# Ledger of designs, part 1: VH-VL binders against q5t8p6r532to606

Scores and structures below are computed, not measured.

Target 1, 75 residues: q5t8p6r532to606
Amino acid sequence: TKLELRKVPPELNNISKLNEHFSRFGTLVNLQVAYNGDPEGALIQFATYEEAKKAISSTEAVLNNRFIKVYWHRE
Below, numbering starts at 1 at the first letter of every chain, in headers, positions and changes, except where a header shows other numbers; antibody chains aren't numbered by Kabat.
F, E and O are the ipSAE of ESMFold2-Fast, ESMFold2 and OpenDDE, as the mean of both directions, binder to target and target to binder. V2 is 0.75 times the mean of E and O plus 0.25 times the DockQ between their complexes.
Where letters were taken out, [cut] stands.

## First folded at step 1 (VH-VL; framework fv_denrakibart)

Design d02
Fold by ESMFold2-Fast, scan of step 1:
Structure d02 (fold): chain C 75 residues (1-75), chain A 121 residues (1-121), chain B 113 residues (1-113)
Amino acid sequence: as target 1 above (75 residues)
Amino acid sequence: EVQLVQSGAEVKKPGESLKISCKGSGYSFTSYWIGWVRQMPGKGLEWMGIIYPGDSDTRYSPSFQGQVTISADKSISTAYLQWSSLKASDTAMYYCARGEYWDSGDYFDYWGQGTLVTVSS
Amino acid sequence: DIVMTQSPDSLAVSLGERATINCKSSQSVLYSSNNKNYLAWYQQKPGQPPKLLIYWASTRESGVPDRFSGSGSGTDFTLTISSLQAEDVAVYYCQQYYSTPYTFGQGTKVEIK
């Protein structure tokens, strides 16, 4: 259910902008900016696996920035 | 003043290894992508790949994946293009060029002068 | 991969006359969310590296003369030189940066007749 973002520009790495983008794929239950001490990192958690899978499978660039990378979060 | 300065011309034989360089100055080297573009004699431009020096994230054109290695040393603001075993078909002019990290400017705004690589038996 | 096709391959134009170069992409390079075309134009003179002329299909790079203009959207783009000067003799390339691998057109050679 958790996705990790890397290479988010600091000006785009805020809760409002990330929520606008990712809420289109499902219900967000957790959203952390500057995740794990990385000012360009973020953690996105969806209510369900299927919602997270839709987000990571999307061909649309996150916040219109094709350099933002989306990964499954490893525990 | 933004500058990309490339290493000098190389003359090599098939099977030899080679590493050419592209040194950036006048800007934050780790904040921009460096792309490599090949131009074979008398032909057009071919994008080979791009590297982000801040974390060495590298993306290759499928045509060049496995053919070359792109790397960077951020401590000396230098990017590299490397062959483990050159072929005659690698004879070309190689350019490095700067691309913006964020998609508001990922075209190539500054180019190096080029490195001519000649591979012949 | 997005294939970029230019036309014509070669163009001879008299000094002071208009030159037009066309570029077609195999799929749209317009991103609907920001309404921007991920298309650039470069000029390359013999013995020199390419030089950026136009980005975002129609935005002129700083220092580029206003006789150079870009137009078009989606899959069909045009570079126009309104009044050809001697220093404009070069090969011109379009490039998409919508998706990797980035791809260039084959180039259009502009010469004086």
Scores: ipSAE 0.006, ipTM 0.657, lowest interface PAE 11.6, mean pLDDT 87

Design d06
Fold by ESMFold2-Fast, scan of step 1:
Structure d06 (fold): chain C 75 residues (1-75), chain A 122 residues (1-122), chain B 113 residues (1-113)
Amino acid sequence: as target 1 above (75 residues)
Amino acid sequence: EVQLVQSGAEVKKPGESLKISCKGSGYSFTSYWIGWVRQMPGKGLEWMGIIYPGDSDTRYSPSFQGQVTISADKSISTAYLQWSSLKASDTAMYYCARRGYSEYLGSYFDYWGQGTLVTVSS
Amino acid sequence: DIVMTQSPDSLAVSLGERATINCKSSQSVLYSSNNKNYLAWYQQKPGQPPKLLIYWASTRESGVPDRFSGSGSGTDFTLTISSLQAEDVAVYYCQQYYSTPYTFGQGTKVEIK
């Protein structure tokens, strides 16, 4: 259910902007900016696996910035 | 090879319920949004709403919110548009259409179903 | 809501002549961050569903003849058919997808003179 973002420009790495983009794919239960000490990192957690899969499978650029990378969160 | 095939024409009376379908084939059905567009007789096009079949996330045009329900069954690659109680003003051609591939937000429609004509009269 | 207005409502053009259709949006559909115009054009023939012709204001959909071209930016857009063919008789619609609800123009009917 967890996606990790990398290469998010710091000016776009805020809860409001990320929530606007990712809430269109499903219900967010946890959203962390500057995740793991990375000012360009974020953690996005959806309520369900299917919602997270929809977000990561989307061909749309996050916040119209294709340099932002979306990955499954690996522990 | 991408196709959207819609259910056949319907003739109904006011107050009746109705559910029409749109079956996708030739692509990954759960990976693309499906929109519904109404065209009243002799009139233009009106966007009603859009659904992502992978998780049934649905977005409505404000003018259609509460008037219709959009749903999908991903196990049979089919999207639905339904009315609990039809009115004569629902008489129209209804199209389903696939959201085009985009590296950006927003929806233009690249493939369209053949349309389902719904006639509601007493 | 963004209102889309087309002009003319209808036009009759001789075979082989240029047809020009205009579309105006009540607010800009140009997104400054990506420099894209969120504008599409569709062709609808009697008894048929709409067919996508142009997206992002000027990108021609695969399989669409090169006599069809889109131009414009911001609030003013044009669809041009450089040499009208008999099969081009149809109603043409512009659509904005900059913001929801997505809205269409009222349509422009193109006929052979």
Scores: ipSAE 0.000, ipTM 0.627, lowest interface PAE 16.7, mean pLDDT 84

Design d10
Fold by ESMFold2-Fast, scan of step 1:
Structure d10 (fold): chain C 75 residues (1-75), chain A 121 residues (1-121), chain B 113 residues (1-113)
Amino acid sequence: as target 1 above (75 residues)
Amino acid sequence: EVQLVQSGAEVKKPGESLKISCKGSGYSFTSYWIGWVRQMPGKGLEWMGIIYPDDSDTRYSPSFQGQVTISADKSISTAYLQWSSLKASDTAMYYCARLYDDYSWGEFDYWGQGTLVTVSS
Amino acid sequence: DIVMTQSPDSLAVSLGERATINCKSSQSVLYSSNNKNYLAWYQQKPGQPPKLLIYWASTRESGVPDRFSGSGSGTDFTLTISSLQAEDVAVYYCQQYYETPYTFGQGTKVEIK
């Protein structure tokens, strides 16, 4: 259920902006900016696997920025 | 010693199915992405796609989407490249390669020896 | 897709002399937020798989001799072999990993003259 973002420009790595984009795919239960000490990192957690899968499978650029990368979070 | 060992050469006819393998050893297989690269005879390298073995998250080149299936079985540290119906144009050397789990997606640090696939007659 | 173009297609250089290979991307592979160029160089010898030489345009991979160096930024990149040795005869490829698909150049063949 967890997605990790990398290469998020600091100006876009903001809880409000990320919540606005990702809440369209489902219910967010956890959202962390500057995740794991990376100023360009973020953690996005959805309530369900299907919601997270919909978000990562979207062809829409995150916050209209094609360089932001979306990964399944690896423990 | 980090090593990627690929399955042996294949000779097939058009329309046949095929599944080739890439077995990792000497490292944590589930901590690295595995990619597949095609090299047609006498030609350059073509990026096909990558898979993260721990959860089978897969990313394809648009040119190869729907042409092949990339999969992995983490219990035996093996990644696969599969065709449902081969074409003569699939004749090529296929390499698997490892990509580290950090902020890099493109560079491959360790490569398999390659699997030659010949589709003819 | 980002198109990678190498030049020359082939070159012949005497032992001990400098070899220079150029690589041009159809759009910038420099990411401004981290100031890194998403560009790698590989060496492929006949009958062998490719071997990573350089990543981040200029960072040499562990175990790669000092005679190999990468330079450039944005769209124009260079691989230099300062003193060509017999073992350096190979085809060299650049690769961008700025956006998918992570495309390779067509390759440059380096031979001894």
Scores: ipSAE 0.000, ipTM 0.633, lowest interface PAE 13.6, mean pLDDT 85

